VHH binders against Diaminopimelate decarboxylase (lysA). Designs and how they scored, part 2

Target 1, 379 residues: Diaminopimelate decarboxylase (lysA), of Deinococcus radiodurans (q9rtk2)
Amino acid sequence: MSLSRHALQDAAQRFGTPLYLYDAEELDAALWRVQRAFGDARIFYAMKANPNLNLLRRYAAAGVGFECVSLGELLRAEAAGAGGERMILNGPAKSDAEYAAAARLGATIVVDREEEVVLLPPGSRVLVRVNPAMTVSTHEHLATGTARSKFGLTPEQVPGTLAELRDAGHEVLGLHMHIGSAIEQAEDFTAAFARVTELRAHIGGLSVLNVGGGWSLNADLEGIAYEAHEAARVFGAELWVEPGRYLVASAGWLLTRVVGTKRTGRNFCLVDAGMTEFLRPMLYGASHPLYPMWDALATEVWDVAGPACESGDLIARGVPLPTPQRGHLLLIGEAGAYGASMSSTYLSRPRPAEVLWTGHDWQLLRRRETPQDIWAAEV

## First folded at step 1 (VHH)

Design A7 (framework vhh_podentamig1)
Fold by ESMFold2-Fast, scan of step 1:
Structure A7 (fold): chain B 379 residues (1-379), chain A 120 residues (1-120)
Amino acid sequence: as target 1 above (379 residues)
Amino acid sequence: EVQLVESGGGLVQPGRSLTLSCAASGSIFSSYAYGWYRQAPGKQRELVAAITSGSTLYADSVKGRFTISRDNAKNSIYLQMNSLRPEDTALYYCTAKPWGYRTYSGQDYWGQGTQVTVSS
């Protein structure tokens, strides 16, 4: 990390805690790695990972498109300056308002079920989402390309759905797929690509093959890119990819402050952030790097616990830490994705501020909510 | 990811000195806290000394006799052992703990150990 402890302490003093921090250099580095590996592929940022408008503006300025799964996300992409050719509307349960907005913007719509053929606005630009019906090694809640997934059509349904879309007058660009999350190796994609490319005999060439994202931060990106380009080549198609977590996770941190300690049967480090700020450990059993900002030996293991009255409100279990004291700062790493985007106002706790390190100073990206902001819509 | 290699052990007479060295490789040296543990036959492993940036810790049995130090330029940790006693006879292990932790159970790195025997 390029961030100094002085810069982190400055952020805590100026903006308070808990606080989301992003590093502009790390955001740029992650995008550069994707661009280098995937070459001429079109990149669509999956904004569900982090939809902060200021981050979206950075991606739009770099020529990156957006994968959206709601009306709100389409409107964020529009507000960031994207044209419809740089927007994708995905999702298994789209509303009429979402179809209408996609049509107005000229976005590409990903068809997830046969029923959508009659729901699409006239002359829609479409991809058909195929589920290759394979299993990948990932947490159950993160798997999207398995036989048990609610996403996409079976390979057997694809030729008929493409024909129905063309008969209805839609512009059929090609196929979409997304096989899962935490994917490290090209081998995890190879079987899925083989299943999808066998469709070539039934559906002919395509303009686009969109292979989604779901890459681990440790992924063999060049190997994955090679296999993805080969799959697109089978169809004569342009390759599209949808990185989310990979682009932002390592570029963001959650800065918390120790509020106290408790020693019963276990050692608890109580912090001012928990499930309302950072749901991933509780929801997915996710492990995140922890960076204590105080200097002492880690002689004991600690459970890092949040302020919610829930036994599961734990950031970490049994982690060695230097002995915490009230006021100490603790930094949670790899928090740029599915952190702020999944935060809630449970217990009437306001959402934290978000700031970006520019290389020389902090830029405010989102102000901290007040408690009154939480009930402002109650009449 | 961190690899630790100890050296400097051996047979020494009571009252003499030894310096143990631990060479670290594989990750950013300054992001880790380092320590020395020892284990005598039939006894539990015990922490002898540990060092972070700016802080040191010693077991009561070695305070005033042992000194832990680090050389960031050489990615090395040292344990200077003075006034050695037969009770200091043990296998000595170098350890590293990440300053940042990536699992719920902290990942400690251990060296292979180096034997210290104090005998007349």
Scores: ipSAE 0.000, ipTM 0.167, lowest interface PAE 15.8, mean pLDDT 84

Design A8 (framework vhh_7ubx_2)
Fold by ESMFold2-Fast, scan of step 1:
Structure A8 (fold): chain B 379 residues (1-379), chain A 121 residues (1-121)
Amino acid sequence: as target 1 above (379 residues)
Amino acid sequence: QVQLVESGGGLVQPGGSLRLSCAASGFTFSSYAMTWVRQAPGKGPEWIATINSGGSTMRDDSTKGRFTISRDNAKNTLYLQMTSLKPEDTALYYCAKGYLRWGSKYEFDYRGPGTQVTVSS
């Protein structure tokens, strides 16, 4: 058994609330699912989902690489024990310091624009990011998306860019692609893979095809893996993948405490976590499962509201809950990705602690900030 | 098409044992986590156990001393070994594809029709 009510109450008592919780068994389970589906593909964890050093160390120990989009993320990967062949530097607007760090570490650099050819350090290991000009139709926000994005080169630009990179003396490994987020099925990749594999006639074989990530928690990983392996086979390439949310989202929760209730036209359950701890509902309209840690029949619907002085600081709207009382614990699910990593110190509210359930006890991964920590860098 | 078919239920005396099976087809069984859930008359669904593609198990505290989840990937079959059965274990037992979200919220893309377990003399 991973988590119990006793373990949750123990965590709240020892570490306070709001509190990020992770389950070691769920982290291992998600990674094993990806490893089983993708076989010999190389896995690079997209650490933007959750960059906690202790989680990174677990992935490094398992032989998992890291996809990084900043200097700070490259340094986190280094601190976690990764070598350069297990590091990727991505991003549309890289700094000179990021190029220098990638070169020092021996990281693979994803070239996102033609201008980067002259900015790369000598002898860089590179992938070229291609935008196959497609829309993912299984997610409403992505279905209305455009083929025009700030990421990658068009297929037509790829052959010329590869030639320029080779002429400049760089080690060109292959291509990178990332078609979107909330991808559930193999069919979402069909048009993109077809467009990319057409390049085979113009560019020949590749050492690497990196198909990125963006898989939903409900993804048909078997189907996606099959299509990805077939695309890599067209180029004779090794397959690389970049799961982020998929690896950590279901392995994490945000534990919050009810501060009080208010009935003013609507029923409000006021909790000690909000937009500064967990931005996803406000920013993306995201819906997360809620687990009340108190027993009673749910006879009314409640809006779960955070402490910020913002009308949009709502974790949930119109959700059936047993009547909340001050001191009750409420658990927010699927919070392992883009939760702690997107938290802020807005309103001078300190960031929460993060703890890991090992199967036997809680391990502290990040201490709770104090208010004084927030202004410590102010001179 | 994805299909899950449970079997092995029946009438058993208190203190007895049963082994439930779930035959899976229409997907690569070895690539997915699998879950057992039960629903007793007049009660909501109750999560019992999940086993991931690698064989690691997650179990509810109230049953983990008496129930064991396992899988045979060569046979595309999920199992639940139940021992020391009690009248309160009487329920319809379901096999489900994927992970249970932690808590009482039961959301699965695919769930079998269930197999009835009745614990009575």
Scores: ipSAE 0.000, ipTM 0.162, lowest interface PAE 17.9, mean pLDDT 84

Design A9 (framework vhh_5c3l_4)
Fold by ESMFold2-Fast, scan of step 1:
Structure A9 (fold): chain B 379 residues (1-379), chain A 123 residues (1-123)
Amino acid sequence: as target 1 above (379 residues)
Amino acid sequence: QVQLQESGGGLVQPGGSLRLSCAASGFTFSRYAMSWVRQAPGKGLEVVSDIGSGGSYTTYADSVKGRFTISRDNAKNTLYLQMNSLKPEDTAVYYCAKTYSGRFYPLGYFDYRGPGTQVTVSS
């Protein structure tokens, strides 16, 4: 087993709760699964899932690149030791500072809209993002309706944009695509890949086809990899992939402590973590596995509620749990992605510490904030 | 401020030639696609040609293909339209237009146009 009950209790005692904890073995296993399935594809970690500098250093050491969507993320990748050839700048609304940083670092820039052609630094390395989900071409000069998606160009816009970028003197590597989130089956990619590969007749070969990420933790990686490699082969292109959640979600947990219970129409298990530590249940309606670290029969259902003065501050609703008691530890699973990265200091609550299980001891990755850290920038 | 100033228009006989120029200032000319648009008497605006920022991507209206050639000199911040084999139907006010991308936008999607230069093709 990667983590024991004793190791988790030790972590709670040494670092306090709430606490983000990661397992090095699980991080390595997730990366191995991606490398095994995708073979010679180049992997860029989508750091928005978890930008902890120590996790980034582990990926850089393994030869993994980074997909970045801000100046701060580009600087984190640089601090982690990545070269520009291992950096991608993505995003629908890039700033001048982000373009300048990408140029300085030699990062590959993903062009999300035609207007970016005039904003790009000279001689930029570029990919053009295509949205294959659009079935109808709407000429920009005749557009009268609101676009459904804010990301990427239609397939019909791609040949012209590639020609414009080449004419402007940029190094056009190829295409980027990202079809969605929670993708489980190869079939979910098949129609999108077919739409994109139809462009071969209009645009010729490419150096790179970047198919993004968005894979479910239950994804058929081998099937997805097969279809992705076939799509890249149509263009004669190197395959790039951008896993984020898949690499870190199952390798991380949020450890919380029961602070009390109440029974008023419903059973509430009150814990020391909530929306300020772990926004996903409130923001996305996300469901996460819960692991009570106390023994008893689960004879009742409980709502797990955080400390925020918000009716929506619920980690879980109607889940079977053994009767909780003040001081009991509760582990929230699949919390390695979009947990710590989305935490806030709302209510002047300090952000939790982050620790890594090395297989034999705990390594501190981020110290717990103090309340004074929260208002240090207030002058 | 963005400034575009057309020149080179005038009266010419059918079958003749004219070269229009557009002097650009107030923006980084080499970063923007440019267009030539025209308005004939009693008619709406017609886009005659587009050119990408680097100068190798060009498009033409069917009415002018094979007769007109668009070009640019980024070192001089100048756009050109070489008009050959002129016809009476080419009589119009010609406008230099700035776009945001390498593509043409219809009237209303240009972020700037010049004041125009009159071209009259008549016997």
Scores: ipSAE 0.000, ipTM 0.207, lowest interface PAE 19.6, mean pLDDT 85

Design B1 (framework vhh_gefurulimab)
Fold by ESMFold2-Fast, scan of step 1:
Structure B1 (fold): chain B 379 residues (1-379), chain A 123 residues (1-123)
Amino acid sequence: as target 1 above (379 residues)
Amino acid sequence: EVQLVESGGGLVKPGGSLRLSCAASGRTFSSYAAAWFRQAPGKEREFVSAISWSGSTTYADSVKGRFTISRDNAKNSLYLQMNSLRAEDTAVYYCAADYSGLYWDETYEYDYWGQGTLVTVSS
C-alpha cells in the first residue's frame, strides 16, 4: 500500500512534525527484490543506513543478518535477536571493546589492515577486506593509493595477510570488498570482481566472498547478482552481500511543515526540518524528491530552508513548488537511509519521532525527544 | 604531483556546442572516477557530470540530455561534450579525479582538481 494524504495528515496530527515515516510494504518489497535477485546469497543489512531497533527486528525475523561498524551496532543486532553467525563487525578503526564483543557474540570480523592480525581475539572468524581499485606495482603507486584508502588492503597485501591470520590460528573464511555507493550497473562490479578473482592463483579457494553493497535505487540487481555469483564461483565460495540504502531509502520519508516564506531576490520556503533532522543535502549536496501536500500550480521556484542559523541549511534549492503558506505539509522522499541515523541535537533541537505505516495504521517506532532529554546526561 | 589541465573553453552563442578536455599527468585514468564541476559568477561550485572507472555516467538534471561525459584511458583524458548551450551554462568548468575509483557519485570524494576553463555563452 502506498501512503495516502489522509494517512500523512493523520501522522502529522498524532505525532507532530518533523516526523520520519516508514512504509512496511515498501520495506518488504525492497527486501524481496534483493532476495529474488541474489537467490542463495546471505544478506547482511548494513544498519548504518538506519539502525532503528524495530526495523532490525523485522530483518532478523526474515533471516537477514547485520553488518555492524561499532559496539553499539553489534549490541543493536544482539537486541534484535541475531546470533553471531548473522553478525559482521567491519570498520577501519576497531576498539578493544568491539573485538571483545565480536568474540563474545561469535561475529565474523572483517580485517581492514594488517596490524589487526595481532589485535584479534584467539580463534576469530575473519574476512579480509580488499580494495580492488588499488593495483600498485611500484612504491610510488603504493604510497599514493594508501594515502587515499581509508578502507581495506591492496590486492598485493592480501595473500600475506591471509597466511598470517591462518598462522595465528584464526578461521579465515574469505574476502570482503565494497567498491562504492550509488552503483547502477553490473559493469562497475565486473572490473572490480576481475581484479579480486585474479587473487585465486595466489590464495586458492575461499568459503566466503562478501561483495558488500552500495547499490543505487535504480540498480540492475540481476546483472550485479550474476557477476557477483560468478566471482564467488571462481573461489568456490558462498556469496554474501551488504545492502543498506537499497533496503530502506525508498521506504522512508521525512514529513515537515512550512513555518513561513521569505522573498528577498530568491523565494524561500521555511520549514521545521533542516540539518539537525536531515543532514544529507547540506553535507553531500544530496537531492531528494519533494511532495507538497497542498494544491496549486507551481509557477515559481523556491529554496526550501531549515530553521538553523546556517546559510547552508537548505533541504532543496531552486525547486518548483506551489506557493507555500504557514501550516502546509511538505514530504521529503528517499529519506529512509542516512536520515534519522545522522540526525543530531545541534542547537538543542530534539530528534524527531519515527513511525511505521503497517498498511492500516501508524506504529510508533521512536518517540520524539524533549528538549530536557538533550541535557539529561549533563550532571 | 598529479595535475589535471582543462582546455576547450571559450565564447559560444546560445544553442552552440563546445567540447572540453581534461588531461591528467602523473597517473593514468584507468582505475578512477572523474567528474566535471562548474562555478558561475557569484554561485557555489556545482556538480555537472561524473564517470566511474568502468565508464558508467551520471548527470545533473540541468544538463541531462545536452551534455555527454566520456573518457579515453589510452590518451589519459576526460571529455565533456556540451550541446544546446544556454546563457545559464556560463561558468568556469573544473575537472576532478578520485584515483581510488570508489564513491564516484559523491562530490566530496574528489582529491585532484584542475585550474578551470572558462565557458561563456552569450550573443
Scores: ipSAE 0.000, ipTM 0.126, lowest interface PAE 22.8, mean pLDDT 84

Design B10 (framework vhh_podentamig1)
Fold by ESMFold2-Fast, scan of step 1:
Structure B10 (fold): chain B 379 residues (1-379), chain A 120 residues (1-120)
Amino acid sequence: as target 1 above (379 residues)
Amino acid sequence: EVQLVESGGGLVQPGRSLTLSCAASGSIFSYYAYGWYRQAPGKQRELVAAIDSGSTLYADSVKGRFTISRDNAKNSIYLQMNSLRPEDTALYYCVAELYGSDYWEPSDYWGQGTQVTVSS
């Protein structure tokens, strides 16, 4: 690829560190893979993975819709140029302002609980989110699609909710489901799709079956697409999908600088990025590939630690690295999803800049905040 | 990242009991829901039992015979298997999944499996 050490050093010099980097070719390649595998399915980017307005404009230009879970995300989709039929409002705890904005925009609203039927604006376009909860599962995720999940209605609630929505005058398009994350193979959908397609006997055909996303970067997209299309075919429905992480994760990196080292029983590589820039390792125990941008033999293992006064502010534990020195650059991979979007100003640390490699040069997507930006709203 | 190590499998006669253990490491134990899956020769993997704080799930084929439990102090999950049948013969896997992570992470972690053979 065109993303060289020279280009990375240029980015660090021009924009400072820590710094989020994206590659336009990798963004385009990920979208192409989804379009190729899913054919005529309608794609809605789950912008919670990365809501940067410039990335959204790229997706809107490609005809991709948006899955939104807040008023702010609906407004980002509108600012990116999307029409209402390319917008979905999802979420278990929607506000009155979110319902009003969805109605104004003509967005499709995903009904997550029965109480929402009476809260919907008149004539809303809706999907009903079903949790395909089962007592028996083959390849189903434990934390999702179970009776204890906070997302969606039980299969038993679905027929009554659909009837009530239609009686209230809403345009009922069909069903929405999302069964988990890190899905690699078609078999991971088998039991969930079987549970949902059993509803055909009770609810008849649908216009839309939205199967969400949650695909791993190594996913068998063709196999998943086949299973998803078969489930939609049972209802006579158009297939909708909501990739988020898959579209952006591998197209992004976090560039950080070594600020020092410490040897106190363990070897610590102290860097200028931590939980405030990249929460994933601390919050989820996530592992990310690390690319040192200095040359030497990796003769020791290092814990990569951030600047927060938290013992858990670790990017990585026990990783082989060539001996770090103050000023060396370290690149953190697969950081395009749930990185910048989850960053904070904790400790009054400003949010990093975001830049895009166009193949030839860097384009600024988001300027670095100043410390003064953090308290600008305090009066 | 969670790492899971199963133990307690073996050969047992029909009607007897076995207890499987799963030791978890590498992350905060309480962040995860845990379960046991099994795979018999020529069959797909199936959920046997799952546990989170305050909730358990069982496959109909094992309900009333198997009990899943957790020991938070030891970061361990157990599957007590009573009244074993030849049909329970399978490779048993411990699994951990992060609660509420619909959209974010590879949150599904699998052990290497432990063999249970029920034979006379």
Scores: ipSAE 0.000, ipTM 0.279, lowest interface PAE 12.0, mean pLDDT 85

Design B2 (framework vhh_7pa5_2)
Fold by ESMFold2-Fast, scan of step 1:
Structure B2 (fold): chain B 379 residues (1-379), chain A 122 residues (1-122)
Amino acid sequence: as target 1 above (379 residues)
Amino acid sequence: QVQLVESGGGMVQPGGSLRLSCAASGFTFSDYAMSWVRRAPGKGPEWVSTISGSGGSTSYADSVKGRFTISRDNAKNTLYLQMNSLKPEDTALYYCAKDLYYGSWEYPFDYWGQGTQVTVSS
């Protein structure tokens, strides 16, 4: 952890719990690692990881673009000061309003399916998304559980789709790749890059190769960058990348307070954060680092449970903790990505505040909602 | 009862590679972070690497970062350590450890295996 215990206690006193915390130094360090490794590549932050407007303003000021998957995200990028040349609209199921907004802003649109060719506004700037793992024959055998991706075109569909887009008068910049998540090593890209670079013989050169993101926090960025640049070089293309989780996950934490304990066959540590604040453990079975801000003589196995009336509302299951007591602070790590962005007002629970450690004090990025904020739109 | 059984150690020349495995039983493997810890001759234990229960997060000691890769197969209850570009200073007894807390050797480990010997020499 980069933050002192005193700074964490100060935040809890000033802003209450549950509370999302970010560290400016950690945000800057993650971006600097990406910039160092990828050099001349153009970086687009995948804001689905954390769309906080103040965080977006920091990236815009650094010259970082944005990958957006909704109208709301395009408007957040615009509000953060980005021009269309710094915006990408992605997504498998775009609305007419999203196409119209992308056109108005001059954003680059990622074409995910052939049917989109006739839906694009005139003269759109486009990339075609290719899934290198898919083939035409694989579609016939989906029932065997061999494919899970709903994203992108097969390599076999790409040449025809590029031709259709050009014939329709669109500005075709190049390709976008679907490569997955939790990517650590250049080897994770090797087969995908080989499959995509084979297309060079059929489609010629490109202006852009966008290889996306999905890097783990311990990724070999230099190795990945080398392989990505070599793939772009095959097409004579500029390299684009879309880091999301990598830029923000380790720079953010969720601070929660122990409400009480319960011992009924299992030991429950009840906390004031749950599925409405931090959905990842329930939805994905995700495991996150836990940092108890207390000590005790005994350490036992505890389930860390939230306040929702759902049996699955667990932050962690079967984890060793020093004996908790009401009022103790527990810090949940790697919560800067897909934490606050996936929070909800389920059970009329207001969303938590978000604060940034500047190095010397806390800056409020988002105020805590009140219960009345939740029903403010109800007439 | 918790059981951790390491394998895959041996003798290798500098610059070589080895893959260690750890077969786990007696607990819900996917619920716990797992670590590799090593003990070199005449030295105390040194934390090497940790992987979260889901496999979504990994961490490495500075001495091995970029050379070693930790991974897990939750369907097989097995932890792995891929060791590349091995150096003489990597010579140690390597232990599979079920972590008490995620992220650091600074937190006490819940359980350790018997260990597997790795020797790097010409």
Scores: ipSAE 0.000, ipTM 0.110, lowest interface PAE 20.5, mean pLDDT 84

Design B3 (framework vhh_5c3l_4)
Fold by ESMFold2-Fast, scan of step 1:
Structure B3 (fold): chain B 379 residues (1-379), chain A 121 residues (1-121)
Amino acid sequence: as target 1 above (379 residues)
Amino acid sequence: QVQLQESGGGLVQPGGSLRLSCAASGFTFSSYWMSWVRQAPGKGLEVVSDISSSGDYTTYADSVKGRFTISRDNAKNTLYLQMNSLKPEDTAVYYCAADTYEWLGYSYDYRGPGTQVTVSS
């Protein structure tokens, strides 16, 4: 790890807690791994994972595009310096304002349902999202590309929708697909790619095949890239990919401070971060690595609980930790994705600051809100 | 807290019928798509059938289309699978499942303990 204990303690002193920390070296390393594995594929960062404008500027400077699912995300991409050729508008329930903004910017619009054909601005650049209706993986995670998904068209609907889009005068680039999350190996894509490439006989060649993202942090990127490139080759298409979590999750941490302990049949480590800062454990039951920043042998298990008056406001359950004391610092790992982006001002708790370790000092990416900032828009 | 409990499995001869039920609690059942998922010995999970929150939309795997019928009773928080013309290849543990967070690209497994269906002569 490039981040020292001294640097982390310095951050807590200078910026307070709770605090989101990012490591520039880890951000660069994750992007390099994707670039190395996927070669000439075009990368679009799925900014829903972390839309911090300063992170977006780093990706724009590296030639990375953006996958956006709202007007606000399109405007963030624009503010980061991206041109429309590096923007994708996705989402199952787009507004007229989102269509208008995509057209103004020259963004590529992902068509999710047949009804959208008549809603698109004239001459839109489009991909059609196909749901390959695949089986779930051996890790028991349900894929977004299953038949129950609210996303995309069935393979049977694709030829007709492509024809309707061309007849309406739109620039049809190709297909989009996203089969799920926590994808580790090429075999997880095999059935989906086979289903989609069978469409070649019905729809001919394409300019673009966008296979989305959803890769786990331990994914075999080279194997996945090989299969994705082979699928694109069937259509004669350029390959596009949409990594989100993979690019930022391991490059970010949430730094919290122990406020106290409680023993009532279970051991509770009470910390100054919870569901308002980091919703993932409560919402998804997600497990995150924890790094205590105090010296002692872990002899007991602890539940790590946040400050909200909600029984579900737990960061972790039954984890081995050295005995915590008020003032001790605790790091929550893999918090760079779906952490700060999902934070809220519930209970009038201000959103935390975000800082980047450059290798030698801290750069402020987002100042901490004050309580007064929370009601500043109330008139 | 989501709880799903399947019932109705058992041993049946080829060509026979079974009706599976799933009792759901701990969430607003009427707001969620529900699925039947199966796992045959030594194989991965297969989504057999899906039903929309209203019951207006259903899907079936090609292997079971025309033989199985999915339905739901939102007043009773219960999901059903009517299985007709059963084949030996339908032998599997059948699970009731709900999934609510696809928009994040992070799917969640809400699944019961399963019920065994064995088709053998």
Scores: ipSAE 0.000, ipTM 0.113, lowest interface PAE 21.3, mean pLDDT 84

